# Designs tried in a protein design chat: VHH binders against Grifin (GRIFIN). Part 15

Target 1, 144 residues: Grifin (GRIFIN), of Homo sapiens (Human) (a4d1z8)
Amino acid sequence: MAVQSKAFCAGGLAPGWKLLVQGHADSGEDRFETNFLLETGDIAFHIKPRFSSATVVGNAFQYGRWGPEQVSSIFPLAPGEPFEIEVSWDAEHFHVYAPEHKVLQFPCRQRPLGATTRVRVLSDHCLAQVELAKRGLSWGDRGY
Key: E = the ipSAE of ESMFold2; O = the ipSAE of OpenDDE; V2 = 0.75 times the mean of E and O plus 0.25 times the DockQ between their complexes.

## First folded at step 14 (VHH; framework vhh_3k1k_2)

Design m22 (from x3 with G105H; at its last look DockQ between E and O 0.60; V2 from the best seeds 0.50)
Fold by OpenDDE, look of step 15:
Structure m22 (fold): chain B 144 residues (1-144), chain A 120 residues (1-120)
Amino acid sequence: as target 1 above (144 residues)
Amino acid sequence: QVQLVESGGALVQPGGSLRLSCAASGFTFSSYDMRWYRQAPGKEREWVAYISDSGSSTSYEDSVKGRFTISRDDARNTVYLQMNSLKPEDTAVYYCATMGWYDTHGFDYWGQGTQVTVSS
């Protein structure tokens, strides 16, 4: 069964914040998924690593349907290894970072950004960290 | 092995009320958001209502706001749609749906639907 972690932003996503996710992938078949959700149930940003293709997929669910997928060939998860992912955002894009890599830049298809109030992280295993935090000198700010 | 079974559909007069039920099995119901959709003849399936896994968040399509109420009973693995002040335009097959693990392909699971007919 999947483990679900939640983070809430009552006032909606605000500039200067980020999502920190730490987990562990035991095998190449492990599932991992992160969703940024509106109160309506729409998904402003969906992040799905695909182990079979070693890609990371970004998408949004809006107006009752999935949009076009954005695919990154940068795959930050390795079987048997811990992983770290940071997701930040501005008015225009979501930014997904892993150590030493910018994985994905995804446009904010769902506006306003403040309408997104929930984050859900799904995993086959317990997650070490799922946290909304203020941005400091993060990976995105270190020239990755 | 996931299964959704809708029930409660019937023929009612305008202004009447119905309560739809969707019995879920094969997954940890309390961990999943639930949705109701409906499809009228010759029309596309349209979203009707949403309830979060915790039940703390709900939303509705504009035409049903104030008339329909979505709720859930996790102990019974059931999501409900209370429909009041029914109108002929509410006539449709109503479906229960959920998103589980998905690869950006939409809802993972749907029920068989239950027919709601509003007619004088």
Scores: ipSAE 0.461, ipTM 0.758, lowest interface PAE 1.2, mean pLDDT 88
Fold by ESMFold2-Fast, scan of step 14:
Structure m22 (fold): chain B 144 residues (1-144), chain A 120 residues (1-120)
Amino acid sequence: as target 1 above (144 residues)
Amino acid sequence: QVQLVESGGALVQPGGSLRLSCAASGFTFSSYDMRWYRQAPGKEREWVAYISDSGSSTSYEDSVKGRFTISRDDARNTVYLQMNSLKPEDTAVYYCATMGWYDTHGFDYWGQGTQVTVSS
């Protein structure tokens, strides 16, 4: 059965934070996926890399139903190599990045972001781990 | 190996109450969120209630808020749906479910369901 890794964000997703997903897949059959969850059980953002098709899928789950998939063909992962995916967010979108790649921009279908308080990663063999990290402001940036 | 078994469905009069149970086996129940769905004849399956793995968060479809209560007993691997002030439109087969991989359209596991009929 899948191994679960969890992260909690008290008060919900906040500007200036990011989720880092790191892992290693031994083969193209290995799987992992990440869900950003609301207290209601809805999933504000689901992201799933598909090694077999070299695609990254985004979706959202509302009122017991999945919506239409958004599929990106920008696939910076490879079996046998460590990977790192960064997810950040603003009021309008979730942004998915990998080193030197902008993978996916997914519209926020559930609002407000403050209602998204839990992140869960499912993975084969503990392939993927997740952590929430605060970004520092660059010198010259203005706080709000 | 993974199983969900619903029970407690019955015929009741409008205004009556029922408690549904869902017994889970074959997975680490306490690590999974649980949901109740229902399906009336000829209709799509609709979500009814949700409870988080910790039991600290619950949510409900609007038409059942204030009438239905979801709860769980992790020592018994069981999720419950307490249904009060039942209405004829609550007549349906009730299913419990837990979410797994996305490739399963969001759910690895559904129970067989238990029939609830509300009529005079």
Scores: ipSAE 0.523, ipTM 0.760, lowest interface PAE 1.5, mean pLDDT 82
Fold by ESMFold2, look of step 15:
Structure m22 (fold): chain B 144 residues (1-144), chain A 120 residues (1-120)
Amino acid sequence: as target 1 above (144 residues)
Amino acid sequence: QVQLVESGGALVQPGGSLRLSCAASGFTFSSYDMRWYRQAPGKEREWVAYISDSGSSTSYEDSVKGRFTISRDDARNTVYLQMNSLKPEDTAVYYCATMGWYDTHGFDYWGQGTQVTVSS
């Protein structure tokens, strides 16, 4: 099995935050994925770059089975080079970005998102890193 | 090479108990969530139970809640399924599984299965 990197969101997922994932992959390898998990073992959101087809796949895992895939042909990764992917969320969608690209928008199949408390990155690279951060600040009384 | 080997399946009468074992090798067992599935004749494989890598979280399919208990022993690289109050509808081949790399062209890691038959 691959080496896992993990992060825990003790209060669960909330809008206004993002996950920053940094890594790289060998040419022709599609062995990198990010999973947002519940304590039940369900996966609210799964993201996997698929180098063989140059696509990014999103899915969810509920009651021990995968749902239908959502596939994006926007593939902002270059094998053998570092990459950076950002995932953010609101009540209705997960949003996936790479520098200068919107990669995909995935509707939430599991509600409420506050039940999702773990992030797990599966990777065969020691360079994969996971960081939770606040999205950019806005002017005025509101905070993010 | 990842291997999962189930054992402990048997013929048992309704109301009886049985403990299944799944011996794992070829990966860092303590880092992975483990699951049990079952497949009855002519049916799709269905999820039965889940245990997190730390063992602190478990969950069960509704029809087995209160009757089945999943556990793990990381020192022995083994996951267990204790099955109590067995019913004829529990008759199936039972498989342990772990989350592998998801790919629509790939497969989860599964064992060969162990047959459980509940009959009077």
Scores: ipSAE 0.484, ipTM 0.760, lowest interface PAE 1.7, mean pLDDT 79
ESMFold2 (binder alone), look of step 15: mean pLDDT 83; pTM 0.836

Design m25 (from x3 with G106D)
Fold by ESMFold2-Fast, scan of step 14:
Structure m25 (fold): chain B 144 residues (1-144), chain A 120 residues (1-120)
Amino acid sequence: as target 1 above (144 residues)
Amino acid sequence: QVQLVESGGALVQPGGSLRLSCAASGFTFSSYDMRWYRQAPGKEREWVAYISDSGSSTSYEDSVKGRFTISRDDARNTVYLQMNSLKPEDTAVYYCATMGWYDTGDFDYWGQGTQVTVSS
């Protein structure tokens, strides 16, 4: 099965913070996905890039079931290239960004955000690096 | 290959107890959250219980709270469901499950299930 890495959000997701996912996709068959979990095991936000369709998928898992899938055709990843994905949040949405792209805006189906205390990343072979960081940078400061 | 094998289902009278077991193989069991689901005749499969990979967090569907207890034994690669004060409405096939890769056309990894019947 997939290799897992974990991060904890002490006290739950806080305003003004973000999750940074960095990695390297050697081929279009490399897979990774990220889950933001509640202590109940529900998933407040799931995000997965699909190289086969060049899409990014968002979903949530609640009451033992996956909900309606949200799909973005904005796919800024390429085989052989390092990737960087940032996920930020407010009371109403999770926001997914990649360099020069706003990828996805996903409604918060499970509230409050303070109940979301774990992040898990599944990846083939090598783990993508995940980091919780305080959001103090302008998106334009990324060298665009 | 991920495999989950449930056992322990039986016919019991109301008020009785059973312990279900789920033997896991094909993955690093201690790194994965585990869940129990059940499906009664003519009904949709419903979630019953959850335990985190560390074992420190558990949660239950409202109708089983206080009666069912989920636990795990990572040395044996096994998750358990202790069921007390059983009621006829607990009659169902019980499945253990764990999440692998997301796939909109697929389900979580499931065992074949074990039948629990609560009847006089």
Scores: ipSAE 0.455, ipTM 0.736, lowest interface PAE 2.0, mean pLDDT 81

Design m29 (from x3 with F107M)
Fold by ESMFold2-Fast, scan of step 14:
Structure m29 (fold): chain B 144 residues (1-144), chain A 120 residues (1-120)
Amino acid sequence: as target 1 above (144 residues)
Amino acid sequence: QVQLVESGGALVQPGGSLRLSCAASGFTFSSYDMRWYRQAPGKEREWVAYISDSGSSTSYEDSVKGRFTISRDDARNTVYLQMNSLKPEDTAVYYCATMGWYDTGGMDYWGQGTQVTVSS
């Protein structure tokens, strides 16, 4: 089973906050996922890198089914190197950033952000570092 | 090795009740969300009920709300489905399931299933 880091957002995702995820993959075969969950078990936002295709995939899980994948070719990660991703949100979208890159903008397909109360980051080997923080200047706000 | 084993299925009259059990092994049960699904003959497998790892959140498919209750006993590594006011349309094989990884396109671990038949 996956090694997982868990976070809980009482009252749901709040405007002006962000999630910072730090991790690394030893191999291009390692898996790494970030998931934002509702109390119903639905996943408002799922994001993962695919090292084999050098893509980042976003999706949502509703009523026991995955929707259509949104795929980004902006892939600033490499096996064996530490990586950092920042996820922020507004009423319309989840925004995914890496240093010097806006990786993906994913439409909010699920109920209001106040219903999204759980975060789970899954990895093959070691716990990712996961932090909910008030936004100052994010990588996206730097103009890249 | 992850194993899920369902039990409790039976033939029951309309309006009757059954309690299904799912015994889990091979993983840290208390750390994972659990779900029940069912499949009627010739139909696709459909989601029935959900319970969070903490047990504090549950949800149900609309047709079973108010009649079915999902619960868990982490000391026994078991998830339950209490089924009340059973109807002929509840006839199906019932499966428990869990997700180890979210990128598998659905549940990555399933039990063998237990048959529930609701008939006069």
Scores: ipSAE 0.468, ipTM 0.702, lowest interface PAE 1.9, mean pLDDT 84

Design m35
Fold by ESMFold2-Fast, scan of step 14:
Structure m35 (fold): chain B 144 residues (1-144), chain A 119 residues (1-119)
Amino acid sequence: as target 1 above (144 residues)
Amino acid sequence: QVQLVESGGALVQPGGSLRLSCAASGFTFSSYDMRWYRQAPGKEREWVAYISDSGSSTSYEDSVKGRFTISRDDARNTVYLQMNSLKPEDTAVYYCATMGWYDTGFDYWGQGTQVTVSS
């Protein structure tokens, strides 16, 4: 069974906002995943690290099916170390950042962003926290 | 131990109604979105209905919109599917599901309950 952290975006994802995910994994077998959900239960954006391949995976779930994976080899996590991941969005892409790295750019397959109203973070033995915040000094604003 | 147990399947005539139940145990039911799927003989399993963990959002496959209603009772750890105006094409085994980890897909599936719509 997964432990679940939740955030709600009334009116859907708005330009100028971001999601911050913080936590740590005790081992390379610990899992956590972040899902941006539509009110239909479709997942506009799924992101997870895979420690076994040292990759970050992005995908979307529409009409009861997962689509093709997008895989990034920029892997900002290490077992036992705290991590921080920032997700921001515009009309065309979800952007994933870690400190000093742009990890992933994932095309918005489900539009408009206003239909995406929920964020869920699933983790087994990890403590992962999620918060939705207005962008100020985001990673993109810092020139990377 | 996680369990989902569907019940309520029966033989009904076209135009009839039926309510399916899915009793959940072994996990924090109120924290999980729930779904109904169905599978006719020789066909792939298809999604039917969705309800969010709060119960505030529901959605349906196009062919059942207006006829089926999903609901939940978190005090009883149960999700329901109310089926009205049943058609022969609704004949299938109906499954209750919740989504697990990405790599496992739906790792909490019930055993299913048979619905047959015929005269």
Scores: ipSAE 0.382, ipTM 0.662, lowest interface PAE 2.0, mean pLDDT 81

Design m36
Fold by ESMFold2-Fast, scan of step 14:
Structure m36 (fold): chain B 144 residues (1-144), chain A 121 residues (1-121)
Amino acid sequence: as target 1 above (144 residues)
Amino acid sequence: QVQLVESGGALVQPGGSLRLSCAASGFTFSSYDMRWYRQAPGKEREWVAYISDSGSSTSYEDSVKGRFTISRDDARNTVYLQMNSLKPEDTAVYYCATMGWYDTSGGFDYWGQGTQVTVSS
């Protein structure tokens, strides 16, 4: 079974926060998943790298079914190297970043975000480090 | 090895009740969410009920809300589905399931063998 890192967001996902996931994959066959879950068991956002195809896949699980996969070819991960993935959110999208890359923007169809209270990071061999943190609140257009 | 074994399926008359059980082994049961699905002949497998690893959250498909109740007993490594006010439309093979990994292409990693529920006079 997968090794699990669990986080809980009391009151659901709040604007101005982000999730930081740190880990590494020794093998191109290793598996990593980050999942944002509702109390209903639906998955508002599922994201995983696929080392075999050098892609990052996003999807959502609603009412017992997976939707169509959204696939990004922006793949900033390498076997044997530490990686850092940052997920932030607003009312419309989940945003996935890696250093120097915007990897994926996934539409948020599970609203409101306050219903998404659980985060589960699954890994094949090692425990991933998972942190909820406040992101910067500055926006360039409002610098006055 | 992960194993899920359902039991409790039977032939019942409309309006009757049944309790299904799913005995789990080979994993730390208390750390995993559990689900029930069902499949009628010739139809797609349909989600029925969900219970979180803590047992504090449950949810149901709309057609069974108010009639079915999911529960778990972590000391016995068992998840239950209490079915009341059964209708002919509830006739199906019922499966319990859990995910070791969230497989976006295939659903669940682990399924039981299923237990047949038939609602008919």
Scores: ipSAE 0.464, ipTM 0.727, lowest interface PAE 2.2, mean pLDDT 82

Design m37 (at its last look DockQ between E and O 0.80; V2 from the best seeds 0.00; counts 0 for: grease 25.7 > 24.2)
Fold by OpenDDE, look of step 15:
Parts: C-alpha cells; sequence; structure tokens
Structure m37 (fold): chain B 144 residues (1-144), chain A 121 residues (1-121)
C-alpha cells in the first residue's frame, strides 16, 4: 500500500506558490507520483518519475482519459538517496525543479489554475515533506 | 487482489429509476476516488460520474447531470449510482472503476465486470 499525502489549496492554485516534496527513494522500483487535482476529479498535472527508464513523465487526465505524455530525460532521483522536488506554476505552465536542474515544463492544459484545489502525493515510503509554500529564493527563481 | 463487483443493472422503462452498486475489496476503499463509466454497443467507454475519497467532491458527465447521483458508503466499501429519469440513450454496460498506478506501461485502472442497464419501452 502506498503512503498518501495531501495538500489542499483553498480557493485553487494561486500565483506565487509552490509545492515542496521531499522523500526517499529506496530502490529503483519505488512508486512515486504527484497529482494536481480538480474538484471534478480531473488531473491538471501528473508527475511520475520512472526509474526503469530514468525519465520523468508529465501528463494530464481530462474527461476520463490521459493526454499525451511529456517525457524528460532529466532524472533527479537516485536509489537509496533522498530527493527534493519543487513544483511551481504560472498561468501558462507548471515547472518542476530539482536541485541544480529544471526537470520539466508542462503546459497548463486545464485552465484556470484556480480550478485545481488539491494535491496528492503517492509514495511507497513515508514522505519527509509535502507542503504548499510561497515562492521565495528557490530553485525556480535561480534561472536554471 | 483488488476487486470491484457491480450490481443492480436491469431493464427499465423510460423515466424509470435504478440504483447501481459497486462492492470493492482488496484495497483501502476510503482512501480512493471512485468513478462510474458506461459503454454502449458500438461506442467507446465514457466517463459518467466521479466521487472523491472523502465524498466531499462529485462531478458528472453533462448528459447525466441532475439525473444521476454518485455516493459512497465507506463502512460497506461500496459506491453507488442512483439513476433517475432514465432515457433510452442511457442503455449501456456500467462499470465501476478506481485508478491504479501510472507506470512505464501507462496508467492502470481497476475495473469491475460491469452491469447491464437497458432503458426501453
Amino acid sequence: as target 1 above (144 residues)
Amino acid sequence: QVQLVESGGALVQPGGSLRLSCAASGFTFSSYDMRWYRQAPGKEREWVAYISDSGSSTSYEDSVKGRFTISRDDARNTVYLQMNSLKPEDTAVYYCATMGWYDSSGYFDYWGQGTQVTVSS
């Protein structure tokens, strides 16, 4: 059974905020997934690291079906190591960052951002941190 | 071990009502969103209704809004679809579903066997 962490965005995703996710990858078979969800059940943004291919996948789920995947060859997770991921957003895109890397830029297929009201993070292991925070001097602001 | 079993499908007249049930087992039911889908002969499977894990959020396909109601009973590990004012175009096999994992092979969903709903005069 996967561990679930939830964060709620009362009023929807707001500009100037970010999601912070910290965890630990025990093996190359670990399940890790982050979903930004609407009240309708649609997924505005899905993030899936794939250890088997060392890629990070972005997608969206709308009206009962997945859209086309975006795949990044930047893989910031290592088995046996802790990981940190930041997800920020603007009116046009979601931005996924890891230390020293911009991992993925994903278009906002579901608009407006305010329609997204919750985040779910799934993991095979306990997550050290899952929280929404205001953007500051973070990776996304360092111009990777 | 995940199992979904739909029931309650029947033949009903237009304007009639029907309540579908989906009994779930093999997972922590209360922690998962649930969905109903339907597939009519010769058509693609289409999404019908959604209910969040907490039950606080629901949504519906446009053609069933105001007529169908999705609900859940976590104590019984069951999700329901109350269908009122049924129309012939509602005729389909109705499936209960929950999302699994998104992996290298795509997104895996858990489905039941389905239950036949026929609306005819």
Scores: ipSAE 0.408, ipTM 0.726, lowest interface PAE 1.7, mean pLDDT 89
Fold by ESMFold2, look of step 15:
Parts: structure tokens; sequence; C-alpha cells
Structure m37 (fold): chain B 144 residues (1-144), chain A 121 residues (1-121)
């Protein structure tokens, strides 16, 4: 049974933020994906780990159709176990990291990023979690 | 098994109106965005309209803006397309669709068998 976790970003995506996504996929099944959506129904960025092929796929969905895939063979994830990925963005690219690995850099096919207001994580498990956070923020000097 | 069944297609004169319906089953309808596509003879299938899962957002292909309206009734698991001011260029088989899991073929969509709309005088 698919579970959809949702996050809303009023005013849209802005540089300096990131999405932390925790997921889990059954061994041999590719039942996890994350979509960054516009109110138009377009998908600015689709990201999917494929455990069956040990690859990470990026794409976009515009005007009712998928574009050409970008596929990365950088796959520092384990089949059948929980994983965490980080997606960050600037005006030109989405950036995907797994712990200590740059996995994929995907050019933005649709501008401006502010038109992207929804994030959906689709998975077969209730353990898919999302968190929006500011990327690389200084937390202030604590006098040390 | 996801099932989408379109109805309401007919032969109409230019300037006329039709309402298409799409009955959905086999999934939690209220959790999915819905789309209409159309395919004219000898042409590629093209997107026509979109409605979000909540119904709060809609969008349309440029040639139908202002003439077509997509809506949904989650209590009846049905998506609609109201088509006004129909033109001969709108002649096509109309399909409703929802997005499934992205698969190894590059995408995975569900849609029905379609309903024929013919606009001629």
Amino acid sequence: as target 1 above (144 residues)
Amino acid sequence: QVQLVESGGALVQPGGSLRLSCAASGFTFSSYDMRWYRQAPGKEREWVAYISDSGSSTSYEDSVKGRFTISRDDARNTVYLQMNSLKPEDTAVYYCATMGWYDSSGYFDYWGQGTQVTVSS
C-alpha cells in the first residue's frame, strides 16, 4: 500500500534550504520516490533510488510527460534497510547527497524555483519522513 | 487493479458543450492528482488539464484555457471535464489519467479506454 508524505512550502522553494528524506524500500523492489511539484501539476524534480539496479534516477515532468532521465551509479544505499538522502537546490540545479556522497546534480528544467510549492514522498512504508531545513546555516557563536 | 472509465463523449456542432466523466476505482482516489489527455487521429497524445488531489489547484493546456474546466467529486470517485465553445480542433479521444509509480521504462501512468469527442457541422 503506498503512503504519501507531504510538505508544503508557501512561497515556493528558495535557495539555502534542503529537504531531508528518510526512506525504506523492500529488497528488490523500487517503491520509493520523491517529487517536487508545482501547483500546475508539473514535477520540477523527481528523484528515485532504484535498489534493483543500484542507481539513482532524476527526471522532470512537464506538460503531462516525463523528460529524459539522468541516472547516477553512485549508490551508497543498502537494499532493504532505512536510508536518508538530502536534496538541496539553487537557481540552476537540484543537488542530491547520501551520507558523505554527492549522488546527483540535476539541472532545473523549470524556472523560477519559487513556483515549486509541494513535496511528496511516495513509499510502501509508513516510515517515509521529510524535513525542510536551511542548508549550511550558521547557528550563532556561543562564546567558545 | 486501478480502473478508469471515461464517458460522455458525443458528436456535437462547433460552439457546443459536453461534460466528460471519469469513474475511478482500485485506489484511494482522494490521494491522487488527476489529468485529462486527448489524442486526435494521427497525432500524439497530449495533455489537456490537471487537478490536484485536494482540488485546490488546476491547470490547462493553452488551447483549451477559458473553455474547459476540470473538477472532481471525491465522494463519487469521479473527475470531470466540462468542455464549452467546442471547435473542430477539439475532436479527439479523451482519456483521464493518474500517475502511478515511476518505473524502469521512464514513467508509469494509468488511464482508461477513452471516450470519443467529435466536433463537426
Scores: ipSAE 0.589, ipTM 0.811, lowest interface PAE 1.3, mean pLDDT 81
Fold by ESMFold2-Fast, scan of step 14:
Structure m37 (fold): chain B 144 residues (1-144), chain A 121 residues (1-121)
Amino acid sequence: as target 1 above (144 residues)
Amino acid sequence: QVQLVESGGALVQPGGSLRLSCAASGFTFSSYDMRWYRQAPGKEREWVAYISDSGSSTSYEDSVKGRFTISRDDARNTVYLQMNSLKPEDTAVYYCATMGWYDSSGYFDYWGQGTQVTVSS
């Protein structure tokens, strides 16, 4: 079974915040996932690196079913190396970044974002470090 | 080895009640969300109910809201589905499920074998 790191976002995902995930790609297997969940158990956003294909997959789970996968060939992870992934969001998309890479932009299929209150990071053997952080100000950002 | 074992299915008359149980083993049950699904003859498997790992959040498919209640007993590693006001349309094999790892080309790592519920006079 997966080792789980859990976070709660009381009141749901807030504009101007981000999720930072730090971990290790120890085994090089398809065993690392980040999931943003509603209280209904739906998954607003699922992101999984697939080492077997060197791709990053995004998807959503609604009414007990997965939707169509969105696949990115930008694969910033290497087996045995520590990594950092940042997920941010706006009203239209989830945005996934790794150092020096924009990995994936995934449409928000479930709204409002305030209904997404739980984060679960699943990993093989080791707990990932998970932090909700306020985004810094930059040119073109909406704020915070 | 992860195992889910459903029980409690029976033949009941319309308006009757049943409680289904799902006994879990081989994983830290209290750390995982649990779901019930059902599959009626000639239909695809459909989601029925959800309960969070903490037990504080539940949700239901629209046709069962107000009639079915999901609950869990972490001391017994068991999830329950209390079914009231049963209708012939509820006739199905009922499955317990959990996600250990996601595969978005499939949808679950772990299913039980199912338990048959028949609602008929």
Scores: ipSAE 0.459, ipTM 0.729, lowest interface PAE 2.3, mean pLDDT 82
ESMFold2 (binder alone), look of step 15: mean pLDDT 85; pTM 0.847

Design m38
Fold by ESMFold2-Fast, scan of step 14:
Structure m38 (fold): chain B 144 residues (1-144), chain A 119 residues (1-119)
Amino acid sequence: as target 1 above (144 residues)
Amino acid sequence: QVQLVESGGALVQPGGSLRLSCAASGFTFSSYDMRWYRQAPGKEREWVAYISDSGSSTSYEDSVKGRFTISRDDARNTVYLQMNSLKPEDTAVYYCATMGWYESGFDYWGQGTQVTVSS
């Protein structure tokens, strides 16, 4: 069984906004996944940590199929410790950040971003919460 | 504990109609998007239809648009596929599925339901 948290992005993903994912992993076997969803059921962006390999995986689901994985070795999570991951986006990429680290940059395979209206987080316990938040003023393209 | 049980498959003449059902248990059905897939002998499994958790959004593979309709009844924890104007190329085992974990997830439960369209 999986526990779900959801967020709804009325009007779709817009520039200047971000998703915050916060949680706690008790062990290296814990699972949690974040999906950015289109009304068609396609997934514009999927992101998950793999504790066994200490990697973060990005992918997209189009037309009933997963595409090729993008894998980052920048792993911001540790068993027993709280985590915070931030996802922002522009017309070209999803950007994944952890404190002091840029974890992953994933090309937008499905456009326009305004068609992405939902976020779903799955966890095998109550591990993660999600928030949509407006970004503060950024200095150049680095974010906040 | 998650279980999906498909039913309603039958032998049908070309041009006929059939309604498939998928009974769900072991999860909060009304919170999950549902899909139908099919697999013909010697072929890859292909996506057929999608319905959102609210029921407000549906989509279909191009070859079935206008002929198939997906719907759901959350009070009965059931998703349906109404198939009209059936063709021999619709012959397949039909599976319902929900989107689970990456790579495998929580899967459909069982062997699907066989639809055969022939004279």
Scores: ipSAE 0.262, ipTM 0.580, lowest interface PAE 3.0, mean pLDDT 78

Design m39 (from x3 with S31D)
Fold by ESMFold2-Fast, scan of step 14:
Structure m39 (fold): chain B 144 residues (1-144), chain A 120 residues (1-120)
Amino acid sequence: as target 1 above (144 residues)
Amino acid sequence: QVQLVESGGALVQPGGSLRLSCAASGFTFSDYDMRWYRQAPGKEREWVAYISDSGSSTSYEDSVKGRFTISRDDARNTVYLQMNSLKPEDTAVYYCATMGWYDTGGFDYWGQGTQVTVSS
């Protein structure tokens, strides 16, 4: 089974917060996934890298089924190298960033954000650290 | 290895009740969300019920709400589906499922299924 890092967001996801995922993949066969879950078991946002295609995939799971995949060719990971991925959200989208890159913007298919109360990061024999943190609020701050 | 084994399927009359069980082994059962799915003849598998790893959250497909109840017994590594007020439309093979990974290809782990037939 996958190694799990779990976070619970009482009251659900609040705008102005972010999830930081840091770790390393030892090989191109390693897997990791980040999932934002509703109390219903639906997944508001699923994100995973695919080393074989050098892509990052976003999707949502609703009514026991996966929807259409959104695929980004911006691939911020390399085998054996540390990675850092930041996920933030607003009422309309999940935003995925890596240093110097905007990786993915995924529309919120399940609303409201307050219904998304759990975060799971799954990894296959890689060390990953996950943190929920408040974003800085500065006029003129822009993501990569 | 991960194994899921369903049991409890039977032939029942409309309006009858049945309890399905799914015995899990090969993983830390209490750490995983569990689901029931069903597949009617000639149809795709459809989701029926969900229970969280803590047991505090449950959800159901609209057509079974109020009639079916999902529960779990972590000491026995078992998830249950209590089915009441059964209808002919509930006739299907019922599957227990869990996801080691939330891959878009579906569930990593399925049971073999148990047949429920609702007819006069």
Scores: ipSAE 0.466, ipTM 0.730, lowest interface PAE 1.9, mean pLDDT 82

